# Ledger of designs, part 15: VH-VL binders against Sensor protein DivL (divL)

Target 1, 212 residues: Sensor protein DivL (divL), of Caulobacter vibrioides (q9rqq9r547to758)
Amino acid sequence: NVSYELRTPLTTIIGYSELLERADGISERGRNHVAAVRAAATQLARSIDDVLDMAQIDAGEMALEIEDIRVSDLLLNAQERALKDAQLGGVTLAVECEEDVGLIRGDGKRLAQTLDHLVENALRQTPPGGRVTLSARRALGEVRLDVSDTGRGVPFHVQAHIFDRFVGRDRGGPGLGLALVKALVELHGGWVALESEPGNGSTFTCHLPETQ
Key: E = the ipSAE of ESMFold2; O = the ipSAE of OpenDDE; V2 = 0.75 times the mean of E and O plus 0.25 times the DockQ between their complexes.

## First folded at step 11 (VH-VL; framework fv_ustekinumab)

Design e1 (from c1 with heavy chain D57Y; at its last look DockQ between E and O 0.63; V2 from the best seeds 0.00; counts 0 for: pae E 2.4 > 2)
Fold by OpenDDE, look of step 11:
Structure e1 (fold): chain C 212 residues (1-212), chain A 123 residues (1-123), chain B 107 residues (1-107)
Amino acid sequence: as target 1 above (212 residues)
Amino acid sequence: EVQLVQSGAEVKKPGESLKISCKGSGYSFTDYWLGWVRQMPGKGLDWIGIIYPGDSYTRYSPSFQGQVTMSVDKSITTAYLQWNSLKASDTAMYYCAREGYDSSGWYDAFDIWGQGTLVTVSS
Amino acid sequence: DIQMTQSPSSLSASVGDRVTITCRASQSISDYLAWYQQKPEKAPKSLIYAASSLQSGVPSRFSGSGSGTDFTLTISSLQPEDFATYYCQQSYSLPYTFGQGTKLEIK
């Protein structure tokens, strides 16, 4: 219930900040301040969710609700959720899903959460004029979900630790995001990988089994 | 407040061993890479190596490989740089520095520095 | 190893002047370039990261630009407290390497 107690006021803050952003008669400076409040509240909400979810996973208390999921819809919905942010950042957000990918067995909510974290991370790392691509393919008894970006990439020496928990970051970033991605994918019986070259973008891959 | 506090100045003789320390506070010590930098008197900055306190993974500059050893004690959020046998040429200021994250979440510059430890090696 | 070459090695300027320091990498380092300021008997201070991002608390008169091999640190209007030695550093690949430094002195 802690989640509810924290989410309720945050929802209120976010809602009213959005209304103020669209209000008439507000100065540009005022609008910027309201936008900052909205952004901060949104980030806080996400952080809280991440912490709570990770705690649940650590406790072995997160049970997956397994259903048939159309992979193409999963990617398209993720694209839709992130489209506004991509546009604001001047980044092209594309989906490349093979038609034969079909269905997978998994928790739709958790896989959506996984993609959201990856896409958000990709958008933060991609400069204006860049591209973020969501893709999926079926091969070798698994479904592979990729989130690729044309950003600055990840230094080689830190790639092995990219999915570690970074709860104490001063400048923001993925925080628990990537760690949560790993945990959620592993709950599905899968594994995560990174392919990246500094200056040449990154590809985060979720390897999911075809059957649970 | 985020800070790195280093041990005091050292005066040693050639052949002696030395271990200097760098204590982190005000942040999650295990979440940030920690680098060591040497600055000889009146000279520029030389990168010695970097250590990840989370698992003590280390990378050394080829110039310093085998010459020094980096380590950490996570329980007291302290990093160490040690010599088994000092040389006169080891005389320098030694800095520890945290490799910070940028706004996009990637590792980047050294954003927090210790005050430095002066090591003097003379016969 | 990637070599970082700063220019000039030293320069003299007056308060209010526009100052430019350059750093060249022996190969492309994308935007993995940081600038530091060091005053006598003090530890280096981070100024710029990712080639053009201003470190928190650093005055806006400081700016960084460049990508690939050529980078520039600019002080738009020199202040008395800006006289120091400046270093660039690449974090593109290990080992990390620094420029030789640029000493900015008062004219």
Scores: ipSAE 0.667, ipTM 0.855, lowest interface PAE 1.0, mean pLDDT 92
Fold by ESMFold2, look of step 11:
Structure e1 (fold): chain C 212 residues (1-212), chain A 123 residues (1-123), chain B 107 residues (1-107)
Amino acid sequence: as target 1 above (212 residues)
Amino acid sequence: EVQLVQSGAEVKKPGESLKISCKGSGYSFTDYWLGWVRQMPGKGLDWIGIIYPGDSYTRYSPSFQGQVTMSVDKSITTAYLQWNSLKASDTAMYYCAREGYDSSGWYDAFDIWGQGTLVTVSS
Amino acid sequence: DIQMTQSPSSLSASVGDRVTITCRASQSISDYLAWYQQKPEKAPKSLIYAASSLQSGVPSRFSGSGSGTDFTLTISSLQPEDFATYYCQQSYSLPYTFGQGTKLEIK
């Protein structure tokens, strides 16, 4: 209900902004202003959703809807959702998943959300000509989902804090997205790791136990 | 307006204690790393260390480890640099500076600097 | 520690001149290099981050280039307000280190 009260005016702003962007008779200056408004409203809506999801998790009120999920489909669907953004950024977005990884038990919506945040982060960090790779493997009684990029990497002093909640204005840093990734993976009984050397890209790994 | 405002100049004697401050405003104080930099009279810039106000995690330059203490009070968005026993060689200008973000990712540099606090230690 | 060496240590130039200042790292730092401008009795001001990215509000006559160990700050046409001391800084790994500075004076 609280979500409805926050989302309704933003949805209206986004909707009318989209109509104005395509309207005849608006100047190029006006169209640029409307596009900026739409982008800001869209980002605000995402931030609100992230805050509400974090609050539900903190309160112990997010119940996972566990189902059988084909890992290859999970990765391919994430690739499809991000393909246009990758193309606009000049970044190759690839999936590398061995056929025998099979199924996991988890909440499909929340695992998709997790991958979307990781892919968005990877694309933001990767300059044109770079590569983002979604991959998975089964090992040590768990399934590992990897999002790897060839971007700038993460500075050493930042790495221990990369999953913290950044509640200020999101201008390109991880914001709440990586904190939400950690929370959602932990809700599945797993954990998230980062491997990065500055200048040599990053790999985020979600460790998901086989038994939930 | 994003700014860092530092406390005023200090004149001290060797052996005295001192705590200087750096107040951040106009931004989310706990979301940005904050560094301290020393500049001795007529000399270049020396990195003292960096602190993450969110959890007070610190890293010091080896040259300054044990010589000075960085801390924060996030309730008033203020960082501190503190000496228990000043030496004449501590005479310098001290700056605080924030690491920034940009739209493509993390900054790797200080984007906002305080105005500096001159500390003079003499007998 | 990664040592940063600037060249020259000082330079005289006239308004309108093109000026280059070089910074060399003792090991590869990728593009983790920043440039700062400091005027007398003022705090440093950020000019360039990530070797070549111009800080907000900095005039386009300033540019940075380089990667690895060799970096250059270029001022394409000096203005009166550009006479200052310039520092490079690596941010590849802690401890951060600065170059010794380049003082740019009016000729």
Scores: ipSAE 0.546, ipTM 0.795, lowest interface PAE 2.4, mean pLDDT 88
ESMFold2 (binder alone), look of step 11: mean pLDDT 92; pTM 0.940

Design e2 (from c1 with light chain A50D; at its last look DockQ between E and O 0.67; V2 from the best seeds 0.00; counts 0 for: pae E 2.2 > 2)
Fold by ESMFold2, look of step 11:
Structure e2 (fold): chain C 212 residues (1-212), chain A 123 residues (1-123), chain B 107 residues (1-107)
Amino acid sequence: as target 1 above (212 residues)
Amino acid sequence: EVQLVQSGAEVKKPGESLKISCKGSGYSFTDYWLGWVRQMPGKGLDWIGIIYPGDSDTRYSPSFQGQVTMSVDKSITTAYLQWNSLKASDTAMYYCAREGYDSSGWYDAFDIWGQGTLVTVSS
Amino acid sequence: DIQMTQSPSSLSASVGDRVTITCRASQSISDYLAWYQQKPEKAPKSLIYDASSLQSGVPSRFSGSGSGTDFTLTISSLQPEDFATYYCQQSYSLPYTFGQGTKLEIK
């Protein structure tokens, strides 16, 4: 399919970049170039997957695979996936979730994807010495998943549009990550909120109903 | 190349109406807030307001609220600043400018400016 | 409204000088501060956003610093093309406001 056609050459590039990075006889400068190529290819592959996922959701063709998910595991696994990036950025990445929050019904893969996008956003916004916290609570017939950062925050006029789909031809832009977060949470019957004051960080909250 | 190209200079009399334009090209017009800035002769910069072309969400400086109207026609990637009745004190250079952004939000500083439209209102 | 006050209003300097321009906000604006350069008959150009981040294509002799209420634009070794008027702008709270400008002239 379209995913296969786009993904296959990128997998090849990533694979050969990894082999070159490990090869004897390549200089330190050469390893830096190869690492940059692998990083760019990996990011492009993720961007392609996001576009395809968004298109599948828009077409009404994404079927969730609903299961019981332990919320604490969901957050701890998200922390594990991002811990190296947090350490490289000088940012503390913490999880604050007691096991008494318990289980939710949802698609584990898609909820993990949702948290990964939120954590990536939080890490990008948070300078060295800052903090990103994954947390959860059960209240009012729902489970709330929070990703909080001590970064720059979001300007007030921008907050109404932060989940829009952004496509730039210039030096990049916000992309589709937050739009996909909104779409995936809504597919679970939930909704996403932002609480932010400029200069005082941000908290993104996914409101997930206890049953779906 | 990302560009904002504004309409040409205008010479008007008090009481006349005017609509000046700002055409964006080389970028996704609906994804960026676009602002208007006034500079009276020999003076500094005055923030008029911003508009989001995607849905026409507009935010005006209080000193310009009700004095001008910002609008967009996204089908031709063009923004407008309009007066119903010009005053001599409207004589100024008018700039449009785009707010910049990163992958997680807007910087909300202007990164690209139009060349300006000189409006002269005299009797 | 948040008032932005620049200092000085004008200064003269020679090529090679280190130049400092300050900008003070009437309340804390965190680091939501931009600097622009404007030459006669030209549109402003973005120099610095987020108080200290250089815009693409801006020479490294330009630097910004500050947070809260007090901000500084520094040009470490003045070049002939740097003679212009400089404006700060806060983007913390609407309406966004500019400083009154600082005109930098050849001595």
Scores: ipSAE 0.550, ipTM 0.799, lowest interface PAE 2.2, mean pLDDT 88
Fold by OpenDDE, look of step 11:
Structure e2 (fold): chain C 212 residues (1-212), chain A 123 residues (1-123), chain B 107 residues (1-107)
Amino acid sequence: as target 1 above (212 residues)
Amino acid sequence: EVQLVQSGAEVKKPGESLKISCKGSGYSFTDYWLGWVRQMPGKGLDWIGIIYPGDSDTRYSPSFQGQVTMSVDKSITTAYLQWNSLKASDTAMYYCAREGYDSSGWYDAFDIWGQGTLVTVSS
Amino acid sequence: DIQMTQSPSSLSASVGDRVTITCRASQSISDYLAWYQQKPEKAPKSLIYDASSLQSGVPSRFSGSGSGTDFTLTISSLQPEDFATYYCQQSYSLPYTFGQGTKLEIK
């Protein structure tokens, strides 16, 4: 149970870091240090989850729990989870979902995970004053989930490899995040795409079948 | 430690073939684009091209297209730059460099450089 | 191709001086601009990426600014080890292109 052994102390570190951030009598410098510890621990937890999930997928051991999911709720919940980070970054986080999108059959947990990775990536790429938009459309027998940003975009030569696994990243970032997005979407029988121009933002698209 | 180590200096004659190497270590070799840069004596930097070791995707400068060939051997984390027929004008320092990416995840600049390989072509 | 033009081509300064080098792109490159330092008989060293981000291990006296077409590298207080040639490079589109370089010499 490696996951449990790693998550337990991380949860503790994160929890106490949060308490210290709100504590009285801490200098601004001290508060910043605590925030850094919290951020690092949170990132580590995410990385662990990503690695474990990817390993499970690679082993063919991840089974999807399929249910009916209201697409609008999926987007709104993702927005809510990322709202604080967006605000801290000075980024507007918006949802654009048509009422006719309706339901999709899929694994709610895994689709939420997918959106979280995409939104986190978008927020990292978007400077203050920018915008990240979650949107969904139903057309041609599929549901399309888009996460768009007004960031710096992706160089053209990198786009072909954007969903590759970058397990050896020295500087951190979404090294495995986007690869996991691809894997999770493909596990649903779908596919992922990127539309981007350097200097003009990016749109990551998840193409999901209406039925499994 | 992340580093790129290049092969030693070469002295060649016009018409000869040459293959120089750049070995990466301390990082995931297949996850980073690797570039080649030429610097003629007393001159500035000229971009030759980049190669993605993961699948050997290559992008050449139009000025160097057909003049050189980039390749990699992933098993030994080594990149190569080769000429089939050297010219005197190929005399230069050649650098390999890793195209790194920042914490946000986007590719940015050449953050790690080899020490360079001096190629001298003379009759 | 995008042309990168540095100015000046060379300059002389003294230790402690504030030094500014500029780089202009022939078209907008957003913030896809890097700065390198090269000392004689050495490989280039990365200083700045994304126009204004300081590379790890680089002293804080170095800073980059600009977006679009005009960019600036600034050394707030020149140190003896800073005498070198500096290059800008755009990574906005292929082929990558470098400025012609700026040689910073001791006065």
Scores: ipSAE 0.721, ipTM 0.866, lowest interface PAE 0.9, mean pLDDT 92
ESMFold2 (binder alone), look of step 11: mean pLDDT 92; pTM 0.941

Design e3 (from c1 with light chain L94I; at its last look DockQ between E and O 0.68; V2 from the best seeds 0.69)
Fold by ESMFold2, look of step 11:
Parts: structure tokens; C-alpha cells; sequence
Structure e3 (fold): chain C 212 residues (1-212), chain A 123 residues (1-123), chain B 107 residues (1-107)
């Protein structure tokens, strides 16, 4: 509920920024300034949503809207949403999903949110020329969604705490994104794992039960 | 601003116990690994270990395991390095340092250092 | 344990000189290498992390390069405040080990 009061002015700023980006009579320099304002407002809106989603989950008040979701579409849509960022970062973003993985029962919005956080993390970690791969497979009564990168990997001592809520970092960092991934996957009855060898990239796996 | 402030110099005899402190301020104490580094007089730097204040997850160099104990009191944002029985070879400067993170948000290197605590152990 | 070997152990240089210090790991550490500067009687100061990333507030005359086993720290034009001892450190595998140091002295 508090979400609407915080998001409404940001949505207005984002909307008018988009209109101004297309308007006649604005200089190219003016369009660049407006694009920067829109980007900042969009980032702030995302941060607010993450905080409120975590609070709702902690209160036991988030109800999933369960539906049939085609796993290949889930991955392809996540790729589409991140394609521009991957291109700007010089990173190949690929999807590898067999058609026979089929459907899962889950909340499409929340699973998309989960993948978006994992892809954002992978792109941040992967230098130009690297690769991020979204993949899925069905085995042992569950569907596994993987986000793999060829980035730096995760130091061993950090791996034990990668899903903690990092709210106070002064240089930036993962923030609440990976903690929210864990919370959303657990709300679906699943769990999240990390496999990483420092220097050899990372793979985050969401284990989602078929009986959800 | 972000600071690590260490307790003052200590002069001790062999066999005595000692606990030195490192107080963090200006940052979220539980979000960062905190390390201890020894520097013997005129020598280089020795990594003692690191501790995660959130749950006291602790990783020691084999050279120091069993020789010292690292601990934290997160309620006062303070870390400790402790000896049960000092040796003359423990004479050194001891630094605490925070592990920072790179642009991707991972712990990577010590970015903030305390001023050091000189420990002198003499007969 | 991963041994870190710095070269040279000391060197003399003049203000304005270009200086290169090397650090060799006994096994591959990818880019998990940091560089520190320490002046007499003072705490170390972080210069470089992840082999080549410049720490906040460090002048751009400092740069790092390398991956795997061989790494370099370069100071492109020495300033009076750069005379110090420099240490590399690997953070690939515990225990995280330092090189023995390189003392940079004014000529």
C-alpha cells in the first residue's frame, strides 16, 4: 500500500521523460539529459519495489498468483528484457532451453523478477567479450533454471553469504537482489544454489518443484 | 566517514593474555568481512585471517590457527584479536582492515585499514 | 599455500620516472590480486584490486595489469609522495598471502 505513494511520482517522472525524449524542439543534449533522468528514476523505482517486496514476504503477506508458464518463454522474455544492457556491455546473452521442459506452475511476474535479478548480476560480473547463458532442464521432479556467466566468479568466503541482505554498502553491490531471488524461489517451494570457482565464472540455479 | 579505530599500544610479558580491539564506524559493520594483518618489526605483512561480523564466520591462516582468536561484538561494532598466552615472537604491529568490494559488488581486497596496535612482548 | 614473489626487492628512482614492480604467483590466481602502498610508520593503503581496478581516490598514474601468475604495478610518472614500500596480495585461496614487498627509494 505504501508502494503506491512512493511509486506514483516516479512513474510520472518516467512517463514525462519518455515523452520529452521523443519531443520535437529538444536538442540532442537535452535528450541525453532527459534519458539520464529517466534512467535514474527507473533505477529508484526498482529499488523501492525490491524493498517493499522483501517487506511483504517477511510479513507473510505475499500471495503468489499461480499459473501455467512455458519455461522457454520465461527465459526468452528475460533475454529480451536484458538484451540492450548485454549489448552495451559487450556480453553475449544466450538462451539454451529444450522444448520438452514444457510448463511449470508458478507466478510469472515473480519468476520474471527472479530471472531479471540473476541476469543483472551476471552481466555486472562479466567483462566485455564474455557470455551469460540462461538455461533450464527438468529432472527428479523439479525444473532447474540456470543463469551462468563467464565472469570473475565469487571468492570462496563470499559464497557462504552471497544471498544475505546487503543494504549498507558504500561502493555499490548486489544489494537486496540476490536475497530477493532466494526469497521468491523459496516462496515457490524451491531453493537456490551457487556453483562458482573463482576465476571460472558462476552458475546460479533455481530449483522449482513440479508439484507447485 | 568510514573508519577503523584500534586500541592503544600494549606492553606485555610472555605468558600473559591480551585482547586488542578494532571499532568500525561510518558503515554497515555486518555487511563487510573484517581482517587482521600482522607486521613484525622491519618485515612485511602477514595475513592472520578474516571474520564476518554478521554470524562470526571465521577463516584463519594455518600459521595463526590455534595461536589467536578473532571475535566480534556487533552491538558495539567492534572486532577483537585475542591471545591466551603471549610469546616474545608475537611482538608486532597488528592491523585490522575491512574487505571492500569491486564494481561488481564482491569482496576483493582490504580497502580501509585501522591505524594499527603495537604489541610488545618482552621478558 | 600460494607464494607471492615480488621483484625487485628495492629500487631507486627520481621524480618523473616510470616505475614497474612485478609480482609472480606460484600458481594461477586469475585476477585475484591487490596492490598496497605503505609509508614508514603508517598503515597500508589500497591502490589496486582485481589486478587492474584502481581504488577510489588513487591517482591515475598508478595502474595494474596481469592475470594468471604474472602481474605488474606501474607508476607512470613518480611524484614525491610515491616513495614507499609496495606489496601485492593474492585473494584467490586462503590463506591470502602477501608478496615480500618492494621498497621504492628516492635517488
Amino acid sequence: as target 1 above (212 residues)
Amino acid sequence: EVQLVQSGAEVKKPGESLKISCKGSGYSFTDYWLGWVRQMPGKGLDWIGIIYPGDSDTRYSPSFQGQVTMSVDKSITTAYLQWNSLKASDTAMYYCAREGYDSSGWYDAFDIWGQGTLVTVSS
Amino acid sequence: DIQMTQSPSSLSASVGDRVTITCRASQSISDYLAWYQQKPEKAPKSLIYAASSLQSGVPSRFSGSGSGTDFTLTISSLQPEDFATYYCQQSYSIPYTFGQGTKLEIK
Scores: ipSAE 0.634, ipTM 0.814, lowest interface PAE 1.5, mean pLDDT 88
Fold by OpenDDE, look of step 11:
Structure e3 (fold): chain C 212 residues (1-212), chain A 123 residues (1-123), chain B 107 residues (1-107)
Amino acid sequence: as target 1 above (212 residues)
Amino acid sequence: EVQLVQSGAEVKKPGESLKISCKGSGYSFTDYWLGWVRQMPGKGLDWIGIIYPGDSDTRYSPSFQGQVTMSVDKSITTAYLQWNSLKASDTAMYYCAREGYDSSGWYDAFDIWGQGTLVTVSS
Amino acid sequence: DIQMTQSPSSLSASVGDRVTITCRASQSISDYLAWYQQKPEKAPKSLIYAASSLQSGVPSRFSGSGSGTDFTLTISSLQPEDFATYYCQQSYSIPYTFGQGTKLEIK
């Protein structure tokens, strides 16, 4: 199992990094180095997961575990997971869920993964003092999940390709993040969209069917 | 190593056609917008346009629209800039450059440049 | 088209000096601003992207700041290898446009 072989040492690195961050007698410089190691290991773990998940999807081997999901809980849990990062970035992370949004049929794990990628992307794009908003609406036989940010937006010529698979990014970044979002949403029978204007933030939308 | 390698210097006469090349290597050629920039002798940088090798989508500067044509051959990860009829005023250094991603995944700047192709057009 | 105006067009400085180059856009470009360095008979090199982000491998003595219409490139302590021509470039809208350049010479 390739996943196990890669994740095990990463878990170890992350765990010990966290312990060192809390240890007494560590200099400020030392703590910064440990934090950098932890961050790098965490990023690597995420990247590995993304690659493996995408490979499974491409192979037609990813089966969704469909259940009833309360949409409001889905958003709130995503908010909770990203709260620390938002605070560190000085970004307000808000949830706006209509009361009538109710339940959807879908894979809770994969939808959570989808939101995490979108929220992470939004937080990276939003400067301190900005806002990231998770929202959900039910209309026209579908549930719409939005992740909006007040960041720098996306140039128009880039928007058409924003969900493409970008292999070999020199500067790092989410790499397959948005491509995976698209793939996971499409696996649910839905589709993704972007509304953005340079300088005026972005809204990423997941259109999900009410019933699978 | 990520690099762009351009074709050699060209000496042409007015009215002649020309096609110069830019070969990308070390990265996914189809996933990055590629730009062309002109620099006349002793002058600044002029943006010609950009092309997306994945689907050959193009954006031209109005100043260069109809004057040059950008194209790509994905099979050999090569971009081209061509003239049907050169003018003396086309004498310049021409650079190809990759529009790179930032750490957040956005297009932002030309991060990799070719070495340039010098085009000289004279009678 | 968005016009980019650099100032000064040229300046002389000594090794160790703090140098500041400015770039002004004819309209707001948010942070879609890049800085390049070009040495004679060489291709431009990327220094700064997104107005203030340092390109990988670029010395920390280089920094960018600004948003909207006014931007600055700063070299905190000029080194011998820093004498070159510098360009700003907006990528806010097509067509992309460059500043006219700033030539930094040895005093």
Scores: ipSAE 0.762, ipTM 0.883, lowest interface PAE 0.8, mean pLDDT 93
ESMFold2 (binder alone), look of step 11: mean pLDDT 92; pTM 0.947

Design e4 (from c1 with heavy chain L34I G35A; at its last look DockQ between E and O 0.75; V2 from the best seeds 0.72)
Fold by ESMFold2, look of step 11:
Structure e4 (fold): chain C 212 residues (1-212), chain A 123 residues (1-123), chain B 107 residues (1-107)
Amino acid sequence: as target 1 above (212 residues)
Amino acid sequence: EVQLVQSGAEVKKPGESLKISCKGSGYSFTDYWIAWVRQMPGKGLDWIGIIYPGDSDTRYSPSFQGQVTMSVDKSITTAYLQWNSLKASDTAMYYCAREGYDSSGWYDAFDIWGQGTLVTVSS
Amino acid sequence: DIQMTQSPSSLSASVGDRVTITCRASQSISDYLAWYQQKPEKAPKSLIYAASSLQSGVPSRFSGSGSGTDFTLTISSLQPEDFATYYCQQSYSLPYTFGQGTKLEIK
């Protein structure tokens, strides 16, 4: 099983890195090196999970575990998970969600995964001093989740392909993250959109229907 | 090594057809836009257009619309620029270039250029 | 179409000089501006993207600045290998357009 073969060595590396980071007898420089190894292994594990999730969706084998989800909690939890990265990048990360947006039915794990990819993308594109805002609104028949940034924006011709699978890029940029966002939102019966003008930031919107 | 390798120089007569090539290697060919740029003898750079190999989405400069055709064959990681009927005014150096991306997202500078294909059209 | 105008069209300078080349867009292009170097009989080479970001492998004596309509390329201490023609290019909207070029000659 390819999943087992990929996860087991990474879990072992992450686990031993955690133990070494807390162990007595290791220098502060050694702790910094171990922390870098742990960060790299964690990022690789996320990338592998994205590839496997995408393959499962392509095969028609991902079933959503639907539950009632408070939209405000969904956004606040995403903010909490990304707060350190935002601080390190010098970016303000805010949540703007009125309580009356209420609940949505969806897979909490997959919607959290969706927001994490969008926030990671927004933080990457936003220089120090900028702002990323998570927000939500209820429109007739759907809930819209927005991730807005004050970054560089997206060139017009690129916007048509923003959700493509960008694997094997030698310089970075969005990998599978935005493609997975689209796939996960579509599994919920929704759709994703981008509004951007070059130089004026970007807003990604997930349109999630109330009926499933 | 990431590179674009273009086909060799061409000497043609007016009215003849021509298809020149640009082969990409060392990177994921379908993830990057490929542009064509013309440079007439002793002149500056003219953007012809850009093509996305993933789905052949093409965008031409208005000045070149209908005068050339861009295409790709992604199975051999090759982009093409084609004329159905060459004119003497098509005499120029033709470059292909890859539109690059950086780790912060999107930029559209041409980070890798082919070596150029000189096309000479004379009677 | 967005017109790009470079100044000067040509200039002569000595090794060690600080050289500045300017590029003006006919409308705001934010920071969507690239600079290229082209030596005789060679393909252009990318120097600067996003107005001020240095391409990998380009010497740190090259720098770019500006936003909106006015941009500059600076060579802080000119070297003999910097003899070339320099082009700016806007990438804000299609069709992409280049400046007419600035030929830098060593006197």
Scores: ipSAE 0.635, ipTM 0.819, lowest interface PAE 1.6, mean pLDDT 89
Fold by OpenDDE, look of step 11:
Structure e4 (fold): chain C 212 residues (1-212), chain A 123 residues (1-123), chain B 107 residues (1-107)
Amino acid sequence: as target 1 above (212 residues)
Amino acid sequence: EVQLVQSGAEVKKPGESLKISCKGSGYSFTDYWIAWVRQMPGKGLDWIGIIYPGDSDTRYSPSFQGQVTMSVDKSITTAYLQWNSLKASDTAMYYCAREGYDSSGWYDAFDIWGQGTLVTVSS
Amino acid sequence: DIQMTQSPSSLSASVGDRVTITCRASQSISDYLAWYQQKPEKAPKSLIYAASSLQSGVPSRFSGSGSGTDFTLTISSLQPEDFATYYCQQSYSLPYTFGQGTKLEIK
């Protein structure tokens, strides 16, 4: 079990890093170093999960656990998970969900994963004082999930390739995250889209069918 | 090490065809746009165009549209710039450059450059 | 096309000087602006991206500022190795365009 072998030490690193961050007698510099270690370990864990999930999808081995999901709860939970990071970044994280959006048939875990990737991407792109908005609408036989940001947007020539797999990046970025978003949404029978203008932020949209 | 290595200097006559190369190494070649830039002797930088090696999506400057052709061979991580019929005015240094990602992961500046290929076209 | 205009076209300075180069876009380009350094017979080198972000490995004496149409590259204390030609470049829209360059010479 490769996942277990990789996750176990990472969990340990993350846990002890957190303990050190709260420990007495640690200098400010030391605390910053510990925070950096924690952040790096957390990022590595996420990257591993993404790679493994993508491999599973590519192999046709990922089966969705379909259930009724309240869309509003899906958005609110995603907001809650990202709230701390948003606050640290000085970004307002808002949810705009219509009351009539109701339920959707889907895999709650995978949809949550999808939103987390989109929100994380949005927060990275949004400067302090900016806004990230999660929204949902029901129309034309589908549920539309949007993650909008007021960041710098995406160059036009890049937009067509934004969901491609970017392996081996020097500076990080959305990388496999957005590719995984696409794969997970498509696994639900849906499709993804990007609307963006340089200087005017971005909106990533997940189009999900009402029924599987 | 991430690098772009270009083919050697070329001396040609007007009317001749030419294809110069730019080989990428040390990174995922198909994940980064490759731009071509011209620099005439003693002059500034002119953007020629850009190509995405993943699917050969190409965008040309209007000034160079129809004058040159960009292509890639993914199997050997190499980008190409070619002329069907060179002119004396094509004499210049030609650079290939990778359009890198910023710290947040978006495309931005040209972070890696080839060493340049000098093309001289004279009768 | 977006025109990029640098100022000055050339300047002379001494080691230790504070140097400022400006770049103006014909229209707003937000922060899609990069700065490059080019030494004679060498390829350009990336200095700044996204108007104010320092490229990895570039000395901290280099800094970029600006947004919209007006941008500035600053060298806080000029070093001998900094004498070169500098270019700004917009990546806001295609076709990409460069400034005409600023040649920084030793006084």
Scores: ipSAE 0.783, ipTM 0.892, lowest interface PAE 0.8, mean pLDDT 93
ESMFold2 (binder alone), look of step 11: mean pLDDT 91; pTM 0.937

